# Designs tried in a protein design chat: VHH binders against DExH-box ATP-dependent RNA helicase DExH16, mitochondrial (SUV3). Part 1

All scores and structures are predictions.

Target 1, 187 residues: DExH-box ATP-dependent RNA helicase DExH16, mitochondrial (SUV3), of Arabidopsis thaliana (Mouse-ear cress) (q9smx1r213to399)
Amino acid sequence: LVEDILKVTGDDVEVHTYERLSPLVPLKVPVSSVSSIKTGDCLVTFSRKDIYAYKKTIERAGKHLCSVVYGSLPPETRTAQATRFNDETNDFDVLVASDAIGMGLNLNISRIIFSTLQKYDGSETRDLTVSEIKQIAGRAGRFQSKFPIGEVTCLHKEDLPLLHSSLKSPSPILERAGLFPTFDLLS
Positions, changes and structure headers below are counted from each chain's first letter, unless a header gives other numbers; Kabat numbers aren't used for antibody chains.
F, E and O stand for the ipSAE by ESMFold2-Fast, ESMFold2 and OpenDDE, each averaged over both directions (binder to target, target to binder). V2 = 0.75 x the mean of E and O + 0.25 x the DockQ between their complexes.
Where letters were taken out, [cut] stands.
The coordinates of atoms that the task and the answers printed are left out; those that the model quotes come from them. Centres of patches stay.

## First folded at step 6 (VHH; framework vhh_sonelokimab_d1)

Design s1 (from g7 with A50E)
Fold by ESMFold2-Fast, scan of step 6:
Structure s1 (fold): chain B 187 residues (1-187), chain A 122 residues (1-122)
Amino acid sequence: as target 1 above (187 residues)
Amino acid sequence: DVQLVESGGGLVQPGGSLRLSCAASGFTFSEYDVGWFRQAPGKEREFIGEISWSGYDTYYAVSEKGRFTISRDNSKNTLYLQMNSLRPEDTAVYYCAAGEYSDTLDFEYDYWGQGTLVTVSS
């Protein structure tokens, strides 16, 4: 089993190859409300305003504190938020994040919960692509971590069919360069 | 020394397309959010779009619906703006900018390019 990750660090593209992938389990039931959030959850949404709104709503229940990650946070701030989320000695045990989590961060996520499967792209509100869904969902679970098996679901039941069909769609065919294989991440 | 250098501007007919480039040097381009602005004669500088350091998040002005696409290539330290279906109203000097994140809507940027002129006329 080989895992390949493309990273951009500085102005160069790095390829990292790992021998073992973490399993990903699509759940058949939604997380029906924000109050059903638990330790190790990452709630995914697609605007800064929604990120902070969900953070405040989760924290008001008094059970969890939330770290935040989105693409336009400075790299040092994203790393600090990720470190805080991963640290078991504090109460920041939930992550609220954009699709920026799909690349480049070491995150101990147990379960990905999509708040929506649509985003505004500057032209229209559209469904997420299969690749976008797979990149985000693939962040659940981490080999040799506290959460070696990842789970993925939606906040709303109406979004589950698109989630499940996207995860069952074939992975993109990648050219073989060095150790880069053709693979299906969800099989 | 820090530089952002725009290129690819010129004269284009209405309905045409242009691709602008912005070459960055003197800072770690891949760690900065970068964006495009324009300024027409006698008007204020307006935001067009921004792309995060990773390329994962893009933000566009509502006025640019579907016509403009921002992208970046961190291996080449270059920011791009693909402009389609150009209109005479798109005539402006186009600037690239680089900055650290702000969670305010003030669009404060640390570095600015010199600008490249785009003229849309028959």
Scores: ipSAE 0.000, ipTM 0.113, lowest interface PAE 13.1, mean pLDDT 77

Design s12 (from g7 with A50Y)
Fold by ESMFold2-Fast, scan of step 6:
Structure s12 (fold): chain B 187 residues (1-187), chain A 122 residues (1-122)
Amino acid sequence: as target 1 above (187 residues)
Amino acid sequence: DVQLVESGGGLVQPGGSLRLSCAASGFTFSEYDVGWFRQAPGKEREFIGYISWSGYDTYYAVSEKGRFTISRDNSKNTLYLQMNSLRPEDTAVYYCAAGEYSDTLDFEYDYWGQGTLVTVSS
């Protein structure tokens, strides 16, 4: 991604860092319950079983319907689910998703809620990296959308220290959909 | 005992229509996501489509879009597959499946029917 940008500019030695156009606010309190989910929320988890379990639990409360996004979902289906979530004329106002939301989708997310900060990577269960946390959290809020300020928190209070420390850690790359207008031409 | 029982299969001519039913018993059908799969002789089982427990969410395999419609009636504990514009390549055993936390992959479905044969031939 960064390498493609540098090649276009003829700037092979420099790492380009883009600033967020929308503020990201880490919340001090967890959501604590799926019943506290609200319009514009994206609940992040890392298995398909958990995605559909959370979807069912949220929908059973009777207030929201959920779109889903995960990596093994066909690309056309991921785009359709994202479009459905973004469309304010339907009842699908919550997203339950994996880290696939970092894959170039335009999403009108108000608040990211991590259900967990661990994932199985095919070999072991491990903590998410600082980069993974920042990339996922960075999907909250969109410049010139109805959610210009993004919020991020966890479902469980025990995960808040890792979330907050990760967001404070330095990173050379801060990426949002729409902040790399040349990327679609290079990819 | 948990059971899913498919019915409505049979012989149809190309271009014809069939409606399959899947009757559920022994579990709370309205709490389960359900789907249709098919398997032709010598081929792997393939996904056709899915409908969530509430009926609000449906997903179809691309090859079946526009020809097949999935619906459910929770008051009758029954899942349906409406098949239109049938082709010889639709010949297969059709299975219904149910799961609490299902997606498009069959390893995530808890319960399976025994299947109903659909033959599309002139």
Scores: ipSAE 0.006, ipTM 0.399, lowest interface PAE 8.8, mean pLDDT 80

Design s13 (from g7 with A50Q)
Fold by ESMFold2-Fast, scan of step 6:
Parts: C-alpha cells; sequence; structure tokens
Structure s13 (fold): chain B 187 residues (1-187), chain A 122 residues (1-122)
C-alpha cells in the first residue's frame, strides 16, 4: 500500500510517498453488529453522541470496556485514554474514536471499523475524503507491535465500496497551511 | 427547571484537602457527562475533569491528575471533586457543568452551576 502524506517543515511543504512496512488488510466483510466487537478493535464515528452511544452498547454486553478519543478532548486526556487502551492489564480493550486517532497517538489497534463514512463538517453532512479515510485506516496495525497486521472494514456493508475504492486511490494533495497529523507508515 | 448547585467551597490552607459537591435537578443526571471547571481571578476558564454518564471513564487535565479525583453518585444526582495537596494557585471559582449529547465532536456543556469559591491561603 502506497500513501502520500503532506508535511510542512520550515515554511516549505514536503510531499512524501510512503510504503507501509506493516500490512493493512481491507476486509471484504462488514462487522454488521457491535456484538461482534473484539479486543483491539477501534470503532470510528464522527459525533460525540454516537461515540458514547456505541461505548454504552458495547459495555452493556459485559465483555469489554471502551476508551474514547476525539479531537476536542485535551491532548493530555487523549494520551491518557490511548495509554489505557494499550495497557493489556485492564479491561479497556476497545477504542471508540473519531479521526483524532490519526493525530500521531501511539495506538495498538488491530482492526479499524468505520461505523459511517460520512461526517457533519459544521455546515453539512458529507462523505469522508480519500485522505481522511486513509489517515484513519492507516492507524490499524503497527510494525513490530502486538498487532503487526492491521485490518480495516465497515460496520455497514453499503460503505465497503467507498472504503475499498478510497484505499486504492491516490491521496489528494493537501494545500492547507498549518499542522498536519503525524503518520507512521514506515516503521 | 434544570439546576446545578455547587457546595463545599471555602478557605483552606496550602497542603490541605477539600471536597466539592454538585447537586443536579431537573434532568436525567445519569444520562449526562458532567465535569468540573475553574476560573481564577484574571484568567480564562480552565477544564479540570469530566466523568462519563456511567462513571466508568474519568478524564483529567494532566496538571491536576493525581491531586484531584472526580466521582459521581447517580442515585443521589450528585457530582464530586476531591481536591488534595491544595496550592495557592488552585484558588478559583469552581463550576460544575453537564453536557447533552450532540451530533458534533465539540465539548458541549448545556448546563452550568453558579460556582463555589475555593481560596487556598495561609
Amino acid sequence: as target 1 above (187 residues)
Amino acid sequence: DVQLVESGGGLVQPGGSLRLSCAASGFTFSEYDVGWFRQAPGKEREFIGQISWSGYDTYYAVSEKGRFTISRDNSKNTLYLQMNSLRPEDTAVYYCAAGEYSDTLDFEYDYWGQGTLVTVSS
């Protein structure tokens, strides 16, 4: 898998093309139900309401506890939630999160599950961009970690074509001046 | 009507401890995330900590973690903040807040208390 990342260094914009050292496997089947959630899963959604609704539903089954990560949490809180998720000595073995997981957190994610491929952007509900999908999916698996092979799928089968086509597409060039997420595509 | 009422503030000496309470009424407390904020004189409002509706998750500003503990009792519709090893820089008005779930990822707190003053001084 070849992915393009745009980074800003010293007012210069650098475009990098990276090949993953850790395999990323797009799954052909959806998860279909939160009852099929397992250790190392990260369920991705884009509203605070849905994050906590999924967390509640998963935890009610009594098999897992969920850490949460989303962008408006303070950075220290996001790091603490990530650390708790990574710690194998506790029951917080599932993550329910937004695209904030693409922001350079150290996360031992085995499988990314998109609950939706749409988000509200402050003015309208829209499809995720190819870049957004790749940034999030790229967090599954980590070279030389406990999950060296990452998997990615959707909760709903209807979203699989957009997921698969996005992962095969070149990422658009980002012309945004500012902070870009940190990616570990070579490790 | 919806109300959040803080209590337990007062004067405490450096190194001391204080427990704040926030009594909630007029809404289903057990369905809301609730949290503590403070505002020191001449400073912006600062996040202290949040506890999820279920009580399973607590989130702290890193500078306060280990000194402050947030907890809730859904049977009493009450939120607590246990403050230990207090310092003069902890002097502030402390507010509790409750957030309704929304379709945005912003921290939304729809209901706020009137605040309780904590003064840490010798």
Scores: ipSAE 0.012, ipTM 0.292, lowest interface PAE 8.1, mean pLDDT 80

Design s2 (from g7 with A50D)
Fold by ESMFold2-Fast, scan of step 6:
Structure s2 (fold): chain B 187 residues (1-187), chain A 122 residues (1-122)
Amino acid sequence: as target 1 above (187 residues)
Amino acid sequence: DVQLVESGGGLVQPGGSLRLSCAASGFTFSEYDVGWFRQAPGKEREFIGDISWSGYDTYYAVSEKGRFTISRDNSKNTLYLQMNSLRPEDTAVYYCAAGEYSDTLDFEYDYWGQGTLVTVSS
């Protein structure tokens, strides 16, 4: 939530709006084993084949069920998957998703795990841009939610240096995507 | 020569049942996790479920309780899918697939069958 504090100082009125950035913590260790998957994890990958393979592998261990989000899912299905992932009363507590998690869905992600920092662009496999990495990683953690601190890491140890350097790099726009609730004024 | 060959597909009425078989050859079937996928018209391939190499662990990705049952017979190198209470939405080409077990997040299906068509219509 956004908090507004109104101060009256002599003849002036000061309005102070307090918003806390959702902290994002890059982890120093990878998550490569199904035993290291935990509630609130989102495993990010860039092919549907990999989405279903990871879903299967995680669910086979019997500790978690996975919701899925990718761009060509029907809007109703994406919303249903997001709602199921956010609902704490069920076992669907892990998300396996593409970069479509940035598509205006409300997601209670605790930790982003990149399966890869490369994508196929139709002609070659290339590194994700700094902006792409920051946009996706910025989905971890939500201000004043169950997961107010976001974590981000990689599936493969060799990808950690690129992740860490990307998060430290300046962006032409923002340092990283912020996830702040909008406060609506009530009459 | 590795082969997975599906059979048992066909036309079935809504509410009906079908049993699909997948005959494996050319690899050590008993060392592989095997599963079923389907691809409906206009959709991408969808995971249905799989069964571990030993036959003791089963997993179902289709969120329909009790309609589908997966089983295997390692002595016959055969995977089965029993489908009950079939719906028009189950119309698809059904594929079997095999992958060597892994407890890491890099598991993949290495071998795929050619598919068998299931049509649910009155």
Scores: ipSAE 0.015, ipTM 0.239, lowest interface PAE 8.0, mean pLDDT 79

Design s20 (from g7 with L105I)
Fold by ESMFold2-Fast, scan of step 6:
Structure s20 (fold): chain B 187 residues (1-187), chain A 122 residues (1-122)
Amino acid sequence: as target 1 above (187 residues)
Amino acid sequence: DVQLVESGGGLVQPGGSLRLSCAASGFTFSEYDVGWFRQAPGKEREFIGAISWSGYDTYYAVSEKGRFTISRDNSKNTLYLQMNSLRPEDTAVYYCAAGEYSDTIDFEYDYWGQGTLVTVSS
């Protein structure tokens, strides 16, 4: 399809070929429980067992069905799960996922909810890095989608300070790259 | 006294069909994800397919190429496997398994049946 010519600034005319970043709002209130999960939510956790445990707990309430995304799922399966989550004609309106949501999937996420800010890295349980938190949180919201403003919070109140400080912290990788996008964070 | 009891195995000609059943007792079947595995002589056990506790999610091994269909009936505590277009290489002992989590593409299952033999004749 041919793109339209848009007037940008002054007398110049150009074609817009890229998307603008969506605002991301860090919430000051945690989700009180998994029973407070709503349409468009993505609950983030870091073990396969926890992903399926949360999926089952959410679905037992009878209000939502969950798609799943995690790194060891085959790429075709990850794409199928993402497509099912995005499809508004079915009841799969919640996503339970790992950091694999940062891997180039098209996802209509309204709100990211971290169940934990720690993961097992193959040798030890550790805090998520600032870069990991920002990459995951940045998946909430998408310009010109049904969720143009993204929200991010935690399941547990105790994790909010680390989430908020991480989102305010500069990312060494993003700062040094120079050509990487930055997130438009609303306070 | 948890039990999973497979039935419906037997001898079938290539191109034929079989329906396997797995009857569950001693646990709340409707709260468990359930699946089918098989093991041929001298080979490792392989995943065939699984269905979530609610019946909404089904998963299949790529190797089955759409020939097998999994289903469940929670009112009868029974899991089924419909096998079509059977081939000699489908000869194996078929096992049903139940797990508390919907990890349908992995081996994290809590309960296993004793198996039922399927033999596809030449």
Scores: ipSAE 0.056, ipTM 0.493, lowest interface PAE 6.5, mean pLDDT 80

Design s22 (from g7 with L105W)
Fold by ESMFold2-Fast, scan of step 6:
Structure s22 (fold): chain B 187 residues (1-187), chain A 122 residues (1-122)
Amino acid sequence: as target 1 above (187 residues)
Amino acid sequence: DVQLVESGGGLVQPGGSLRLSCAASGFTFSEYDVGWFRQAPGKEREFIGAISWSGYDTYYAVSEKGRFTISRDNSKNTLYLQMNSLRPEDTAVYYCAAGEYSDTWDFEYDYWGQGTLVTVSS
């Protein structure tokens, strides 16, 4: 299926170009509250119920409106939600999403916030793997923004050690270049 | 306590229009996502569309996009469905539903109305 192909291999040229220009910075502090959510944030969670619950909680604070992305959302709806989130002229400036953000969508995410580092895998609730964490976190960083540095953190302080250790673990898939030493690569 | 009461159903000619209303009472309507479903005799209940608690998000079944419009008035605790270009295949009992979030599936809605019959026939 086209979506399965994009998930497995992707556009290698696009992926490598993105990684070269958009360093990823793990933050040392949690967000702690949805009231601290800001423009360009993506709050990651792993159930449809939690996606809509967080969306409602964030919007009720009156500062942001949220687009949503998750795997079972119809393809045209996913594209419309992504387009709405990326458009800087509207008030939908926050994304609440599952790991489906890794799936062939162009998303201008500035900061990834994990609400949890556990998911239900069809049989049990388990910790996310290092590869899952790196794949999701790697979506932070707006390639064509003025300062294209991606940030990643957790909603809860207790999840930070697992996030940080996972990002330090060797992985052939998502070892980002870090902060580039040349001014030509900073924007 | 909780009630959702549909109204506005009836007999309409093919190509005609109807506006359905759903009056909510017994809960804080403005905090709930609400939607419309329908069920024709001998068929499964199907999703038509939903609107978020704030009115900012609207979701439609792909097959009905463009003919039906969902809206809400939180000051009146009322959900609406504007139905245009009606076809005999639209004949069904129409239900409103309220839940903690809008989605395409029945089980995510906490409260359901008793339905209003729409018959599209010449």
Scores: ipSAE 0.123, ipTM 0.529, lowest interface PAE 5.7, mean pLDDT 80

Design s23 (from g7 with L105Y)
Fold by ESMFold2-Fast, scan of step 6:
Parts: C-alpha cells; structure tokens; sequence
Structure s23 (fold): chain B 187 residues (1-187), chain A 122 residues (1-122)
C-alpha cells in the first residue's frame, strides 16, 4: 500500500491520495552493482551526467539496453523513451531516470533502484523528502500489468534505512484548489 | 593529440545530396558519443543529430527528420552525415563533435572539428 502524497509545483502544493491496487515491496538487500540490473528495472539518479554514465555502464555489460527519462527532455521525447521501455519486443528493457518518472508517464517498472537518496535542488545538495521517495517508489508495479508487484531498493546498502523509514512514514494531508494543470503541460 | 577532421563539403544544387565524413584520431572513438552541428552566417549554431558510442541510439533535430541520416564506423574511426533533398536553407558550416555523454539536443562534448562548408545554390 503506497500513497501518492505530494506534488510540488513552484510555491504551490497539490496532494493526491490513492490506495494502491498492487503491492509495493521494499527489499531488504541492495542491488550493490549495476551488473545485477534486470529486465524491468528503473535506476533512479538525479543528474543528466549520472543518467548517461549509468546507461553506458549497463549497456557495456551486453545484456540490456536503456531508455532514459528526465525532466528537461521534450515531452514527445519523454513519451517516446517511455514507449520504447514498455515495448516487450525490443532490448530496451531497463530505464535510467530522474524523479521525472513521477510526472504522469505510463511506465511498466518492476523494480525501482535508488542510486542515491540525495539531490541538488538548485542551491544545495540535500536528502530527498519522504514525499519524493514515496512518489518515485510508487511508480514500481502496476495493476493488471506484467509487473503487478512493485519492488523498491537502493544501489548502496547505507541508503536502505532512510528508504525503509521513509516508506513507513505517514503521508501528510495538504490541500489546494485543483485548477492547476499538470506541470509538464506548462513547461 | 586529439583531432576531428570534417570533409565532404562543397557546392551542391537544390534537391541534391552530400555525404559528410568526420575522421577522428587521438582518442578511443568507439567509446564516445558523436554528433553533427551546423552554423549558417549570422545565425546561432544548431544541433543536427548525434549517435551513441554503440550505434544503438540516434538523435535528430525535428527540422531535419527524414532528410539527414547519421551513422558511424568504429573500425574506421569515422562519423558520417548523409544529407538528402538539400535546400538553400541548409547552407552552413557543418561541425562534428565528440563527448563521453550525450543528450537529446546536443551532448557534453570534449572535442569538435573546425568545420566543412556546405553551399546549396543553383
């Protein structure tokens, strides 16, 4: 059971609360190595350089090809990358992405793997909030898909306690007027 | 030292075709993403297309879709741009570039060439 908790757009806050129709399973073990990446994995990181570095490292192993999703990709490119990842007839079976996966894309993700639980927010490097972690992790698994059970873990063992505590934390209850369109349509 | 050397530019009539080549030396070409840019007189440099180190991913600017094809030959350390249905508006200096990481519009590039002039005129 995971709640989609918080979407922050500028100074405005909009809260979405949904009960999951499919379970989300926090794993007790880290992935530890990109060599342990498997079909349906989404590796989450927070810079374009890291996205493409992980993509290259995974592809060099020769088992997987990676699609990419991040916020500054044009909407049509983002949709094309998501479509390619979802298509089971090609070898692009891994996604390397930022928190942009929380922005209304249809993605058949089996397992979310956080490479880090910190991001640069334009002024400083900080820990991800509970809401950010839940929003990203909540993209794993999809009702009536090939991955009805979602899994979430970290690349590094030291990040697991923060991941697990965040997923157990209660969702905040915040409300605002619902006339704001999805941020992707305004960017 | 590192070099990227463009060739294949010249004068071509509207509707014609050209193939540009970019010969790379001084670095491990097969490990780099590479792409093409152009700059027309009095205009900003614009992205044309890029191809990943492995050749699996190609990226094109929307304005060139269907007319231009990017390819690479890692055994020859060479990048190509096949240009078809050329228009006077394609007149520009064409540059190749190489970087360890790419993105949709251009890439973080470490090296780029001095350019080859393409003139489309009757």
Amino acid sequence: as target 1 above (187 residues)
Amino acid sequence: DVQLVESGGGLVQPGGSLRLSCAASGFTFSEYDVGWFRQAPGKEREFIGAISWSGYDTYYAVSEKGRFTISRDNSKNTLYLQMNSLRPEDTAVYYCAAGEYSDTYDFEYDYWGQGTLVTVSS
Scores: ipSAE 0.099, ipTM 0.522, lowest interface PAE 5.7, mean pLDDT 80

Design s35 (from s1 with T104Y)
Fold by ESMFold2-Fast, scan of step 6:
Structure s35 (fold): chain B 187 residues (1-187), chain A 122 residues (1-122)
Amino acid sequence: as target 1 above (187 residues)
Amino acid sequence: DVQLVESGGGLVQPGGSLRLSCAASGFTFSEYDVGWFRQAPGKEREFIGEISWSGYDTYYAVSEKGRFTISRDNSKNTLYLQMNSLRPEDTAVYYCAAGEYSDYLDFEYDYWGQGTLVTVSS
């Protein structure tokens, strides 16, 4: 009777914990160029000019079309762009976006690529905070989605140290640190 | 003095078409993203579509359902909205809006027109 109760409780806790977690894998290498962009990528940048410039550059390569998400787009438009990106039957398989992707959109992102880790905040150009980096990076991968394991990297090599140090910092936003599978690095 | 002036509104029968224009002055139109919004009586303002400064990107609300087409002519400083297969639900004041490309994420539309009334009824 007692053993049955403890066994059921242990199984419930284990199922609940693993079912709600999705691993995030920081990559050791940057994306060499926008020509190395692949299906499921989200290129993150912090101005409308850069969003459209990257979209144009990626699309000119002829392999991908890009959906766009940024904060000043109306909510209906952001939802339509997200839906188009998630739809596997069309060629809009890359997302170029701002930190607005951290705002509760349902996005099937495989890999987050930061084009920069700096933004202009209305008074100065500054580094992103640890919280900002984790909020954005945490959108890569989602348990029980098309991409259950997320990857995160930078476009430029010089940005990798800040990305890696930020992801190692303790934060309630990044609760997935305990689910980093080593086989993801071996594959 | 920045100005956006909408025109082309009026009364149309269901199933009809209208072409709205927005004439811009007092700023460098070709450096601005521009879009169309509408507001029906007793409703909040609703997004219709946006076109980038260069004209190479267009974004539409799901509510347009292929009936509306946005375009621009930078040589004439004019934004257009072609509206086909109009329904009574399209009755609203239609506004054009312009927003400069910015190095900020939280950019909003800087300039708004006064609106043009579209009434769809039989």
Scores: ipSAE 0.000, ipTM 0.188, lowest interface PAE 12.7, mean pLDDT 78

Design s36 (from s1 with T104W D106G)
Fold by ESMFold2-Fast, scan of step 6:
Structure s36 (fold): chain B 187 residues (1-187), chain A 122 residues (1-122)
Amino acid sequence: as target 1 above (187 residues)
Amino acid sequence: DVQLVESGGGLVQPGGSLRLSCAASGFTFSEYDVGWFRQAPGKEREFIGEISWSGYDTYYAVSEKGRFTISRDNSKNTLYLQMNSLRPEDTAVYYCAAGEYSDWLGFEYDYWGQGTLVTVSS
């Protein structure tokens, strides 16, 4: 047994409570058809394969072009995709993305649409946590932007109860100190 | 008669360039995402890059970005791979592939070419 080097006497987790300046409206109707996709939509899914599959399905419908954001894209590519999505002079007016939309990108998202409320975590498929749902949904709408009111819904009606109950949960957003793991080889 | 036929392979010196072509027939090429893969002797098949049906989006394996450029000409039903600064490690059979969709999540590479051999050696 190795002794824990973390403090056991106090709370070492930094807790940030965020107040939303713009309203977030959970919708009662799912987006069950590609024809219901609209400008400012962000379709959220959790695998690279699914991101590109949804992108192609949306683009095949002929009304929208999609930018993509996911965590394993290079930072410059994520920034370029975000800039393209935000630019109102082009047809790339829909975003298909993972939870990487929370990674400090400036995104003019009007409506978040969850394709699923489950993700594979490297070991098993599990439900998203309340914090994950709230963090992703919170990307819809921006104070004093062209989309001051955010909307959130699901592709599948069966997912709406979990979405709505999660958004009503009073749990605060948890933020850990540090932006990436640091390893001290000399101690 | 769905066919993908690669061409342009051959022997090339290290540091050289090569342009591969993939001629598609028997399906509506302009509606498909298409890509390049390679397989070296004794190794697994490796993704190189993909180009969307419209040509607007290209996706590369990180190891190939900057040396290889994927492009397409929908009027000629042809996919291209421009390979620059070739290395002995690029020696492989190169395959083109086309994918299609049956539903929201149904993307797979359903059509594959026969492959074209690229040998980088002196």
Scores: ipSAE 0.015, ipTM 0.192, lowest interface PAE 8.3, mean pLDDT 80

Design s37 (from s1 with D106G)
Fold by ESMFold2-Fast, scan of step 6:
Structure s37 (fold): chain B 187 residues (1-187), chain A 122 residues (1-122)
Amino acid sequence: as target 1 above (187 residues)
Amino acid sequence: DVQLVESGGGLVQPGGSLRLSCAASGFTFSEYDVGWFRQAPGKEREFIGEISWSGYDTYYAVSEKGRFTISRDNSKNTLYLQMNSLRPEDTAVYYCAAGEYSDTLGFEYDYWGQGTLVTVSS
């Protein structure tokens, strides 16, 4: 991923634009069921309970074993799970994970599958932001890897419109001279 | 009534082995991740390792790799810690814990045992 900074004259405005070296393809069809999970898939969910429930359901079918990544795992454990998932000599060929996959891990993900586009944020259940969706989806595919083309979809058809609109939406990071400190916005 | 009860602690000589057990009751043990922690006198509580609900995944603190083995038996609602090549610095109270991620509160170890003392001395 290449980062360009565009500056506008006047009040300096920085807009960050990102380009991928590997294509990311939003799929028009959902996965529809956990039985359609395949090698290189990463199923994304936002509770540890759901992570282990999906892991159990996938593994019961006897075709795949799942590595797991979530935020409360120690960093060294997250790295070990990522390494196990990437290793083609074992049967751990599916990842079930939270948004912690965005935390600097090297992952050979072929397809990201969102089980939901909502998360509990400590106060309420809400839709994922455009930036959250893009950060997670952007983990699919890797330049010069086994999976040079990344795919992204949802488990449920109903979530596809939000996924597609989010991926098309701009992700501006706007910074201007004279921005108020964050605490001024709470008064 | 949720309980975790550790057993198997005691006095052992350096280089010896011990097997600790943790008996769980009052909850569905097979649905929880469970782990071992220890606390030496005057020191912070230290993570040793954790085993997933299914037993497929084990996670160890780097310092314990190769000497300690964690296992579970879901049919007996029991967690085990096999400790080999024990050293004086392994002297601590050993605790078992069970936890899950809560959508409401985030991740927590919800249940803790009372601990079992392991003393490694000649």
Scores: ipSAE 0.005, ipTM 0.238, lowest interface PAE 10.8, mean pLDDT 79

Design s38 (from s1 with D106P)
Fold by ESMFold2-Fast, scan of step 6:
Structure s38 (fold): chain B 187 residues (1-187), chain A 122 residues (1-122)
Amino acid sequence: as target 1 above (187 residues)
Amino acid sequence: DVQLVESGGGLVQPGGSLRLSCAASGFTFSEYDVGWFRQAPGKEREFIGEISWSGYDTYYAVSEKGRFTISRDNSKNTLYLQMNSLRPEDTAVYYCAAGEYSDTLPFEYDYWGQGTLVTVSS
């Protein structure tokens, strides 16, 4: 009995598998200028051309350096880029990335900025699904992290209504809160 | 009367090299970021690389083995693409593009050339 209780209390706080403990704040204003980019920003886009174009534009302003993450980068390169972005001792404090940030990487993102809410899926250009938007937006902020409050917005004002309506839809936000499990079912 | 005119395309054997040029006129070339794109039949236009107005910054997307090098000569208003170790899959129409600096996102290309055909075949 007592031994069972001791085995399940390994966390500083209780963790909820399908509930976000960190606030996620949808912003009412777009980020449409390099002057509005800040430390901890992740600009999300869905083509390699746009990733490199945004990286160049942000870096040219002389205030930030950008790490890059997208799916076709080798896994070791994605990990190295993520580590560089998270490291506070270097100047790489902004991330330009695809939806590859949604799973499998530890990223200290403060604010997600969607450059677009459309994606080419190999056959056609289509709108992002509500689940895709929530998955990506859910990477902003983390409980007990460097950025405990996440923000999410768009590059273009015209995309804000779809972003806001998607985040209000009654579906769970997928994130990595819960990687410190209180219960281990595989004894 | 802005123009970008590509040259240097043609037929080359696998493993060969080509140097493409893009001659700019009608604007202040030294104030523009310039880049190369290609489009193979039935495929989307693909970014190759870009060089900043000053020549200090270069960005590449498709040069997996360091085969392509972008450079510019502002005194000649010319952009270059050096292509080495060419493969049949490099067969495409190659386009140059120029975009003025902006602090807005995204960076856009204002001017495009007509393209030059590169065919890699034995």
Scores: ipSAE 0.000, ipTM 0.186, lowest interface PAE 11.8, mean pLDDT 78

